# Miniprotein binders against q56419: the designs that were tried, part 107

Target 1, 326 residues: q56419
Amino acid sequence: MEGRTLEEVQEEVFKRHGVLVPKKELEDLAKALEEAGLLLTEKVEARLKEEEEKLKRERPMRLAGLSYPEGEREARAFLEAFRASYPGEGEEARVLLMPHLEPSRVPEVYGAALAALEKTPPPERIYLVGVAHRPLKEKAAALPVPFQTPFGPALPDLPALQALDALLPFELFNTPLAFREEHSLELPLFFLKGRFPEARVLPLLVARRSPELGEALKVVLRDFPGLLVLAVDLSHVGPRFGDTPLTRTLAEEARRRDLGFLERLAEGEPEAALAFLGANPTRIDGVEVVASLLPLLRERKGKVLAHRLDLEAPTLSAVGAGTLVL
Key: E = the ipSAE of ESMFold2; O = the ipSAE of OpenDDE; V2 = 0.75 times the mean of E and O plus 0.25 times the DockQ between their complexes.

## First folded at step 11 (miniprotein)

Design k12 (at its last look DockQ between E and O 0.24; V2 from the best seeds 0.00; counts 0 for: pae E 8.4 > 1.5)
Fold by OpenDDE base, look of step 11:
Structure k12 (fold): chain B 326 residues (1-326), chain A 104 residues (1-104)
Amino acid sequence: as target 1 above (326 residues)
Amino acid sequence: SMEEKIRELAEKLAKLAEELSELAAQGEDPEELEKRMEEFIRVFLELYELDREKDNPEADYWLQMTIELVWEFLDAFRDGNVEDAVELLMYIAEAAEKLAEALD
């Protein structure tokens, strides 16, 4: 776009504020803003670079003391309470779909995940696939550093991550800053690390569907076996998401979509699950993750252990969460 | 809550962007402008560092838009394009206001 002239800016300011700013004052301000902006830009860039350099060493906890306890003892009590919130027994999982929603909103869904993990032999490694809530440079990314948890650091499986990178048509180790605050990894990892303290982790984010990721992971899993975890939420409905306030009809549709999606996944028909959603009018969060992992989900039969559509009362909105084992 | 914090920061960012645009228009004290710019960047960085819950597509859109506009603003400043920078402040204010509204 052709840069607007100072005269056009002057005219716009005049139109909006009724003040004609003299050209000289605009020039002086422009210069002052330029000087201030340059200094600020340099400071911001330096800070971002510093944060990026920190992420080369470790990913610190961001939600400790907010979403879960920071102290190990309290964290263990937290796990036990969440497990207790689910009255059922779990099943052994080779693939676990679990939420990344604020744990306090859907305790029994996380409890169901813990129940499944109780029946799962300790894996050597966990492939943790979350949803990128920030833009990625590529369709998917990984951060090959320790993730801090109240139970100690979750250590990366570097050999498996390198094997995965080698099979992808893009650089896997991209956009480290996207991992800094990403709760879709941090929240599930709390539960996973608490249950499997010795497991290495492959923290993966998906921004857009990547069939290449699923094919590559299928190969990597042969040489580097482990538990696959899909950390995804389900429907997002209500004003926060561009809908009208939650109604019985809207809630029923959200539940229908969530359960229909999960049931088809449980039958080993992930393509049917995606087809069932169509245009995804209730905004199931996990669609891009599932679409990326089709080769790993096909023909695997499992069970839906829990589902909840949780109301956020202040916004009259609701988010679906589920736990599925395959 | 995280959402409340994002809303508060968005409101503050919007206000600061408006004030900066007005100061730019009035030709005020370079020191005051610098101070407000520093505050603006501080608020932005705090907002940028917060976790983005995808649970509000509208809020997510406006948050992303706000961030993109701030980066464009910073680039415009770096490039010495002051006219674009002032215009971008107005768009930042609008986007941040919309973000705050989406979180109300």
Scores: ipSAE 0.016, ipTM 0.359, lowest interface PAE 6.7, mean pLDDT 86
Fold by ESMFold2, look of step 11:
Structure k12 (fold): chain B 326 residues (1-326), chain A 104 residues (1-104)
Amino acid sequence: as target 1 above (326 residues)
Amino acid sequence: SMEEKIRELAEKLAKLAEELSELAAQGEDPEELEKRMEEFIRVFLELYELDREKDNPEADYWLQMTIELVWEFLDAFRDGNVEDAVELLMYIAEAAEKLAEALD
């Protein structure tokens, strides 16, 4: 990512517009853009500050009417339809891995998660660990506020969140804006809150692997028992993600990596699961979460209940989703 | 209607992104660039504040994509990567065009 020269920018402008812009004119344009960018920054920062203050009090629904119904009655019917999409039985989960991909694209994968929740005693709290899709100031973050759902607000477990913050070498609550549109929490939370309406939530995001987070969570879970949920998607392949268009070979590779990853996790071998992925060429986004939570995943055996690699037709790309109980 | 408003904003955003990208090739007056960028931001903020497109999945996809690309564009300025910001304008124009097309 280290800097482009003005010569390189000049050549890129030529490629895009079929005209060569002299270096001096590019320098003048760069200065003008920087000056206009200062005005832009102040305007946008004022808007962001307003959103940040709102998020310090509650996190509103952003996907109601898009990914799930807004009304409670319709939301309950939605849950039942998704459970019916998976005809199998679940197993009790101490740890649940479930997707955050658009629910209608992988109905049986969410249905498998619901089947697992049916076998799971209602927890006092849920540790919901998603993947940050916007930058965090630290390796991980939390937002200790109610998250709105069609089933009512999912209340934060403030004592557990405060205990977690106290154990970490970084500020846990300092990136509220990252939660504004974070679907990796909102989509799984809909299903979790629908099944466990009394459970409090620890809404957590991981941007970069943090061994400290896993060690701290192991301590917090001892004192504040609950259900650990890894809300992660698997492979991301195709042009949207920087690849060639999805081919049979790329899809087969993505599926192989997804299943190999999940199966090694199911054997209680999270380090082997990470090693299996190597450089992560199919961009499984669960890697940073798993790498953070190793102490909670080691020697915990379980079962893969469902998997799908789902095509995004508009972008000729695909995303993998799975359900794993440990 | 809400869809009509989103389509109008998307068309305007796409045109503004193209005009900003073209200014790099034409070498025009910095005052014109600043004016276009102010309009671009006003249009983006108006689009950003609208509710999500609930009844048109293709439009919702491109609305989300457009918003994410504009955030990347703004991040490039915050990081001092003006060259990356210029590249992103073409992606923004394409995504906003797709959004407008999805809304008819």
Scores: ipSAE 0.012, ipTM 0.401, lowest interface PAE 8.4, mean pLDDT 84
ESMFold2 (binder alone), look of step 11: mean pLDDT 84; pTM 0.849

Design k13 (at its last look DockQ between E and O 0.11; V2 from the best seeds 0.00; counts 0 for: pae E 10.8 > 1.5, placed apart)
Fold by ESMFold2, look of step 11:
Structure k13 (fold): chain B 326 residues (1-326), chain A 104 residues (1-104)
Amino acid sequence: as target 1 above (326 residues)
Amino acid sequence: SMEEEIRELAEKLAKLAQELAELAAQGEDPEELEKKMERFIRVFLDLYELDRDKDNPEADYWLQMTIELVWEFLDAFREGNVEDAVELLMYIAEAAEKLAEALD
C-alpha cells in the first residue's frame, strides 16, 4: 500500500466491488491508517480477495452438523421435531418475522414460524432480510448466488435482485465476505427452504437503517411478488452486550420490551414500535431492519405467535426471539 | 485434526490480540505494532478459512464470537478509532481464549 498512489487504490477498490469510492474519502482513510502506523499488506489482502471470489459463485453451508443436520432425511426429521415443539396453530403470512438465534435455544419460536408457513401459499420467491453481523460497505447488501442447504441449493432470484439493485442509490452487491459466516440468513433459510423447496431467494443483509431499501423493496415486491421474511432477533441483554449482569428483573424488563415491540408491529405501527424502545433501540437486534422496511410494515396487522428470552449460559447474557405474522 | 488446528490458531490469536492492545495503548513502537498487526491478520485469516464441521456448541459459539469481534476491530482500526480498537482487541483475546478452552 505505501508504494501505490491513491488513485491506484481507488481503482482497485472499484474493480473489486463495482463501486467507485470518492477520492476525498480514500484520502481520509489513508491518512487515518498512516497515523495509526499500520498498513495491510498485499499478501493478506490477496487472501481476502480469494475468499471473496469463491463467494461470488456460491455460498456453502457453514452450520450443517453444528446447528442442523447435514443429511436431507435427518434435516426433514429435524423440521418435523421443531414444528412439533409449537403445538399452536399458525396464520397465513404476507410478512413473517422469525429469529436467527441458534435453533436449539428457541425451538418453539422456530416451530411457530413453521406453523405460519403451513398456512402460507407457496411463494415464487422469498425476500430474506437478515442482520449483518459483519460491517457492510453500504447500509445493506445482497449476495446473488446459490446458498447451499441440506434440501438442495436455494437459487437466487436474479431478475428481482437486479431490479432492487437498480433502484438503490448504492451498489447492492458490495460485501461478499460478510455473507461467509452470516447465520442470520443461513439458519432461517434452512427452515424456509425445507418448507418451500421451489422458492427462489433474495438474500439480503441490513447493517444500518436504509429508508431507500424499504421504498425500493415496495416497488420490487409489486413486480416480483413473494414472501417477506425479517430474520431478526430481539433483546440483547447482559455482560456480552455491555450491560450489567443479567438479573431476573432485567430479564423481565427485556421480555416486556420485546413483546411491546412485537405487539406494536402487529398493530401495523412500526414507527410506534421503534419509539417504544426509547433512546437505546440497539438492544433489539432487528431495529435497523424494521427501520429500513417501514413502507412494507405500515398498517399491516397481524399476530405474535411466540416469544422466548433465552439465556446464553457461557456469557450470562440473554437474547430474545419471536415469531410474528403480518 | 481440524479442532486441534482451530485450538492452536485461537491460542495464537488471543496472545497477538493482547500484545496488540498493549502496544496500541502505549503508542511507543509503530514498527512493532505494524508487524504484530500483520501476524494477527494472518492468523485470523487461517482461522477464518477452516471448515467448521463440528458438533461442539460451546466452541462453535466462541469461534463465531471471535470472528465477529475481529471484523469489528478491523473496521474500527480502518476508521482510526484507537479507543474502540483497543477495547475490541481485549474482547478478542478473551473470546479466543474461551474458544481454545472449549476445544481442550
Scores: ipSAE 0.000, ipTM 0.306, lowest interface PAE 10.8, mean pLDDT 82
Fold by OpenDDE base, look of step 11:
Structure k13 (fold): chain B 326 residues (1-326), chain A 104 residues (1-104)
Amino acid sequence: as target 1 above (326 residues)
Amino acid sequence: SMEEEIRELAEKLAKLAQELAELAAQGEDPEELEKKMERFIRVFLDLYELDRDKDNPEADYWLQMTIELVWEFLDAFREGNVEDAVELLMYIAEAAEKLAEALD
């Protein structure tokens, strides 16, 4: 690829910004930036490498003391309060769809998840599939390390993770830094670990739809049975998401989309659920996760236990959350 | 709030990126350029560390874009591709501004 000449850059800067940068000044800047950039790049790389090396050992809590209590006693009280916020009874789950939204915003939805978990026999392992809010090198990723929780570390199922990696056309253990701050795993894991302290976990992130992931998981689940958890939110509407302030009409559309999506999933028709959303105008968060897990969701009937569209008043925006059992 | 902090950092990053691009254009003091570059990277690292999943897809998009562009910028510098580096600074400024706007 013929590198653009300094003259071409000079011309482009001139065309875009109306400033003619002298060639000598560009060369001097280039050199200064190179020297400064090299030093800074080395420092940045060293820090990133250090963070990656830390993530080879464990994933620390990032939201303890913010979204949930750090102390175990307080954390247990937190779980009980959330469970109490849902007045219903749960059902046994083989697949659980639950939110990853800030728990305080949708307590009864998390309460419904806890109610379902009460009716679920303790699994040997939990396949926790979250949404990647950071770029991944591949369509999906896993972090095969302990995740810290107030209830102790959630230990990875290394044999099952290795079996999954072996069936994927890409390296599963990619982009460890994407897991560092990922709340779509951390928040659900708090509730899951609190209920099933002995369960091993497969922490998975999906950035883009991966049919290969669903097919691979279907095979892995035969040899390594466990609970599948989809940690996904639903509609995102309002100014934070590029819409006008929340109106009754916009809220009704968001609820219609959320419930229509969940109901079709509950009927065992995940393709119909995706088709129902079309272009996804209300920005349902879990679309890529569901699209990746189609083989595991087909023909499974279940029940919607809870749904809420929660208003964030400062931004006049709203996020949908739901709990579904299959 | 964390959102306010991200916004402030994004605004600072945008400004610094633009200033670096301008300094590059004016042939200013290498020492001043180095200081601004250090500040730019510090602000970026602070922003990168605060990159918490937020329920704002637009902000998340621009945050990701900003981060990706900064990495590309750093790579361009490593490769000695000054032309691409200057262009990338302008894209960083734009992306960071869009990030800040998405959080206003």
Scores: ipSAE 0.015, ipTM 0.321, lowest interface PAE 7.3, mean pLDDT 86
ESMFold2 (binder alone), look of step 11: mean pLDDT 84; pTM 0.850

Design k14 (at its last look DockQ between E and O 0.71; V2 from the best seeds 0.00; counts 0 for: pae E 3.5 > 1.5)
Fold by OpenDDE base, look of step 11:
Structure k14 (fold): chain B 326 residues (1-326), chain A 104 residues (1-104)
Amino acid sequence: as target 1 above (326 residues)
Amino acid sequence: SMEEKIRELAEKLAKLAQELAELAAQGEDPEELEKKMEEFIRVFLELYELDREKDNPEADYWLQMTIELVWDFLEAFREGNVEDAVELLMYIADAAEKLAEALD
């Protein structure tokens, strides 16, 4: 690529991957960075420090007015519409696997989660285990502060979080900035808080598999019973994730792996689910979460309620989403 | 080896991401920033186009993280969200460094 213009690079990317990165956008960014730059890095570091200090008190909504309504009345109507998008009935969940993808992309999958929650007695606490889309200092992390929602704050279960921390070989309360914009917690939490307004929450992120986390949680759940929620997506395929543009073959393989993974989990065989994926060529998002929670998933039988592979047309990429009850 | 090539590109990408973040801070010459951005994109595309052997799960994790963060960066950039873009450059630098370390 030495000596190629940005336009030539864009054309090549388009030819190879079917995606155009507009030169103008790069130029505009460069200008925007220039205009903003005189104040940005020291300011960004200062802002990051300030944001980190704020995260000691609460986690504000980041996706309100974008992914879901900010107002409570509108948020309730949103929940009802999503529930209506799934025509089936749910089952009581002790473990719920649900997506964290943009809700508008997979409404019926979230609807299936809501259907399951309708059949679930209100838990005292929800163990909400998401996927870290930012680097963590440890394999897993927690943020022991209120998470803002349109339905009021989701309050942390501090005793249960402390009990979990005490059983882990690493500091659980690490990398607070990773939670600031983490949608894998915020989006599922909207639905969970809307359904169970009085439940305490343990917001957990997993970056890499931690068998210790599953063993610790198994102990904690004895003294602090609650609903376990795996907020995970499934296959990530296409240019956005390092593949060629979505083809029928690639989509079929993604669906096969998604369903094969979910079905084995539904049979109470999480090790078989992981083994089925092997090197995880379609990049199922929830692999590290499931691998961490094996002790909690073993021998639990359940049902797959919904699945979708959703196309992101601008990038010719697709993400799998599913809802599983155990 | 392919692993060595990925490591070298990851190291370059990490450096360029950090340099871009620093240049954005200093309000330097738009021409220099544009040049560094072009270099960053070129290195990324070279890394992106490599056929990967999935024999190192840790490297695969950080490679995937790096790719996703670069896409997020480009999105933030397109939206004119400069603060998010600079933050994402820092995460790209970290992820790419971890990728390089996973291949040492």
Scores: ipSAE 0.343, ipTM 0.735, lowest interface PAE 1.7, mean pLDDT 87
Fold by ESMFold2, look of step 11:
Structure k14 (fold): chain B 326 residues (1-326), chain A 104 residues (1-104)
Amino acid sequence: as target 1 above (326 residues)
Amino acid sequence: SMEEKIRELAEKLAKLAQELAELAAQGEDPEELEKKMEEFIRVFLELYELDREKDNPEADYWLQMTIELVWDFLEAFREGNVEDAVELLMYIADAAEKLAEALD
């Protein structure tokens, strides 16, 4: 016996979630994979091997000319345009939460981050904590190499990274390929490097919550003070994320969850922020980062500067983004 | 149980993703590859329709990763990015295997 046919499942998903993968496109996918053959697989393997070796020395720009301008002059004008999209004033940040969503989708949220950076004294280093979008071998990872930007290379703070690695119960430098296309570091870094061109960076990724990371970072920050940046997005709702199609009701729930989470963080109550979300029904992306970094967030009061829940009409889905200073 | 059903589907999805990558590596076998692609999509959609496992944050993390990777895989073909699609099968196999392990 067999389960439901592909056509039956496809129709049911369409009826419940408003997502259709036409049979012709499935046939085209199968044909394209068939034509890929051994040569394409070997090409992908060779590409990954080559890029892994390069990532042992530097992390190149992947989004220049796509998400931000490639040239330095144009990149500076781009920053100014984004700052202008947020008419408010920032506040000095010791901790900054900012998005990693495509900048053109949430311009005022990135503008709010720039407003906060205007009020922030240039740090010696930036602890940039993003969210892994590819599997890591451990709960968290770092890549101790320069990250290229239109403003020049963002140099790693090697002593701070080595101190962090020494304090963890796992190897911190564990998955270089996960950084290859990781936009949660590249997009925020563009803005941070543009504002603080002399700051060194600790480029960190979290896959799963790691209390050990937060405790280790608290120790490292005492000897290597700097700006802590949580480069995270908020609610992920809709069929791309395992939900029904976006409705006004689901969007209002996502906004409520996003803002309630941010507001509790702003009160210095990160455990309350996590408890407010419960099982995280709107899949706030930043939960694993916040859960990892509790020791660094407790008792730090601040302010939510901006929020947007941005619609992806073709997928009937949405992603939330916010700016919080602590 | 729901947990056992998710584990079973995750193990099957991981195996199918691996087999799709392996069949592509072995050369031209169009009928077997098409059969495995249909099985892969069917298993994914069945997994997709199950409720999230809220009592196990580790499993919930890997389930979400798996869902997002599969949609990225499907979009890569739609956009003509076949090389990224093949790479994504490798990530899907890894994530689905970790999902199954989290539900042991």
Scores: ipSAE 0.392, ipTM 0.753, lowest interface PAE 3.5, mean pLDDT 85
ESMFold2 (binder alone), look of step 11: mean pLDDT 84; pTM 0.848

Design k15 (at its last look DockQ between E and O 0.72; V2 from the best seeds 0.00; counts 0 for: pae E 1.9 > 1.5, pTM E .720 < .8)
Fold by ESMFold2, look of step 11:
Structure k15 (fold): chain B 326 residues (1-326), chain A 104 residues (1-104)
Amino acid sequence: as target 1 above (326 residues)
Amino acid sequence: SMEEKIRELAEKLAKLAQELAELAAQGEDPEELEKKMEEFIRVYLELYELDREKDNPEADYWLQMTVELVWEFLDAFREGNVEDAVELLMYIAEAAERLAEALD
């Protein structure tokens, strides 16, 4: 690569990975950055500090008007349309695995989750476990505040959250800013709050596997029973995720990995599900959550209701989504 | 080794992300900013072309986050969201530092 220009390197990467960043876009990006200057950095830092203080009181909607409607009437119609996109029947869930991928990309997968919720007695509380898309200070985190939705605020279960915090070897309430834009909680919560408006929520994020979290949750669930929701996506393949460009062979492998993982979970064998994935070559992001929550998944048998590997054509990438009831 | 190469690129990427954020904050040298951006993209593409780390789940976690954050960073500018782009540089620096630490 000695003597190669940025443009030459980018063209080679495109040939190998299907990712192109045109030189003009790079020049425009650099110019926009320099035009922003010192004021922009101070403004960003001030915004983050202000948002962090706000997050100590509530977590506002960030995706209303983008991923789901802002108004309650339209939001209820949206839920019903998603349920209608899944023609099958649900099953009662003690544990629900559902996606956090953009709902319009996998409507029948969210519809299957709604079908499962129809069969599920309204819980007193929901343990909503998502995937951190920003660095956490610890392996896991929670944010003990109301999360706003078009259906009203989803209130935190403070006693259960405090019990969980007390059982962990680290401070559970550790990274408020990581929740600011975290869609893995907001998108599933929209559907859950719409169907269970009275349930309290434990909004949890997993970054890296934490056996301590699973053991603590096993204890907390005995005293504070509720619905456990794994809000996770499955395979992540293609250039957006560090792969070569998506091919039919890679897509078929991703589907096999997704379904094999889900099927083993449905047999009550979460360790076998993880072993099946090995080094996780298709980057199922549910792995860290499942690995954390083993004590809650063992010997719970259930059913895979839906699955889709959804193509993201502009990035030559794909993401898998599924619905599993246990 | 592959791990040492990934570690070295991750350290360089973290430093470049921090320097880009600092240069943007100063706003006085557009030629230096453009040069630093080109270097950032080049280092990212080299890191991107390396095979995925198979035997270190911690490193794989941080590598995956770094890759996804850089895509978000590029999208932010394509959408005109410059403030978000600067924030993302801060997260990229953190993730890349954690990747390098995981390979120590």
Scores: ipSAE 0.581, ipTM 0.815, lowest interface PAE 1.9, mean pLDDT 85
Fold by OpenDDE base, look of step 11:
Structure k15 (fold): chain B 326 residues (1-326), chain A 104 residues (1-104)
Amino acid sequence: as target 1 above (326 residues)
Amino acid sequence: SMEEKIRELAEKLAKLAQELAELAAQGEDPEELEKKMEEFIRVYLELYELDREKDNPEADYWLQMTVELVWEFLDAFREGNVEDAVELLMYIAEAAERLAEALD
C-alpha cells in the first residue's frame, strides 16, 4: 500500500493509542533533528562516551526539580507530605517492595513505604534492586559509584558489591549507561536516602531473571546484612504498553493480578506469585526481579500496605503500584 | 507465521531506527528524514497491532521494551529533546534487534 501521509500516520496513532501526535510536532522534530544532526552522531557518541566516563565517578540526579525537589529543605518537606498521604502505620521491613513510578501519581504508596521505613531500624546497607528500562549486556548489573540525592550522595558498599560480583557467573559491573536515566533506582533512592542518610547502597538492576543473583545475594547477605528493597511497579496496561485503551475490564484484571501477586508474596510464596501471573498478560514490572530473588523471598511472611492502579489520562494507560513489607 | 511476521517487522524497525539516528547525525534533507520517520512509525504500528504470542517470554520482553522505548522516543520528540530522541532511537534499534534474535 502506498506510503501513508504523515497525517494518516497521525490519525492511525490517534485511533490506536488515543493520542494525537501533532503533524507540526513531527515536522518540528524533523527540523530539530536536521538542525541538531550536524552535531549529533559523532557528538552523541562522544557525549555517550563522556557520560559513561562520568558514571565512573558518580551518578548525578536526573529528576531533581522534576519528580522531587532539588533542595534539601524542600526535599524533607516532600518526604513529610508523602508520609502524610498514607494514613496507616508501617511495619518493620527486612524486605521492602515499593514502586518506582512517578511519585506524584501514587503518593500514598510511597507514603506506605515511608511508614514501613519508620518502623525499620537503620540498616548498614540497602540492597536496592530496580528494573532495567534500558537494555543490559547481562541479566543484571550494578553501578559501584555514589548516587547523588538532595540529602547528599548515597555511597556504594564496595566490599559487598565486590563480594556479589565474585559469586556471579557474569560481570556484575556492566552497562553503566543503563543507570544514567534509570528512574527505578533514582526515585526509590530519594526516599531511602532521606530516611537512612548513613546507609550505604548497592544499586542493582535486573533485566531478566537471574537465579544466580538471588543465590549470590543470599550468601552475601550473611556477611553483609542489610535491607533488601525491590523497586518495582506492577501491571502496565493500555496503549503505552501495547494494549487497547483502558477499560473497566482491563483495569479490574490489572488490579486482580497486582493484588494476587502481592498477597502471595506476603504469604511467603514467591513461586506461587509467579505461577499466578502465568504469561503475565498485564505486564507486572517486578516479575523478573522477584524471579531473581526467590531464595530471599521464600517463607517470609509480611503485609501489603498499599496498592493503586494509576491512570495516565493522556495515553489512556495505567500502571499498578504497591508497597509490601516482609 | 505470526512469529515470522514479528521478526520481520522487528528487523525492519531496527534498521529504520538506526537509519534515523544516522540521518539525524548527518543533517540530511528534512524531506528524507520525514520520509524515514513515517516509515518508522508505520512499521512500529504494524508491529504494535500484531497479537503477541505469549509462548516466548524472551520475545515478549524485548517487544515490551521496544514499545516502551518508542513511546519514550515520541515523548522526547514532542518535548523537542533531540539528543534524547536520538539516544532512544539507538535503544529502539537494539531492543528490536534483540526481539528479532529472540524469534530466530
Scores: ipSAE 0.336, ipTM 0.730, lowest interface PAE 1.8, mean pLDDT 87
ESMFold2 (binder alone), look of step 11: mean pLDDT 83; pTM 0.841

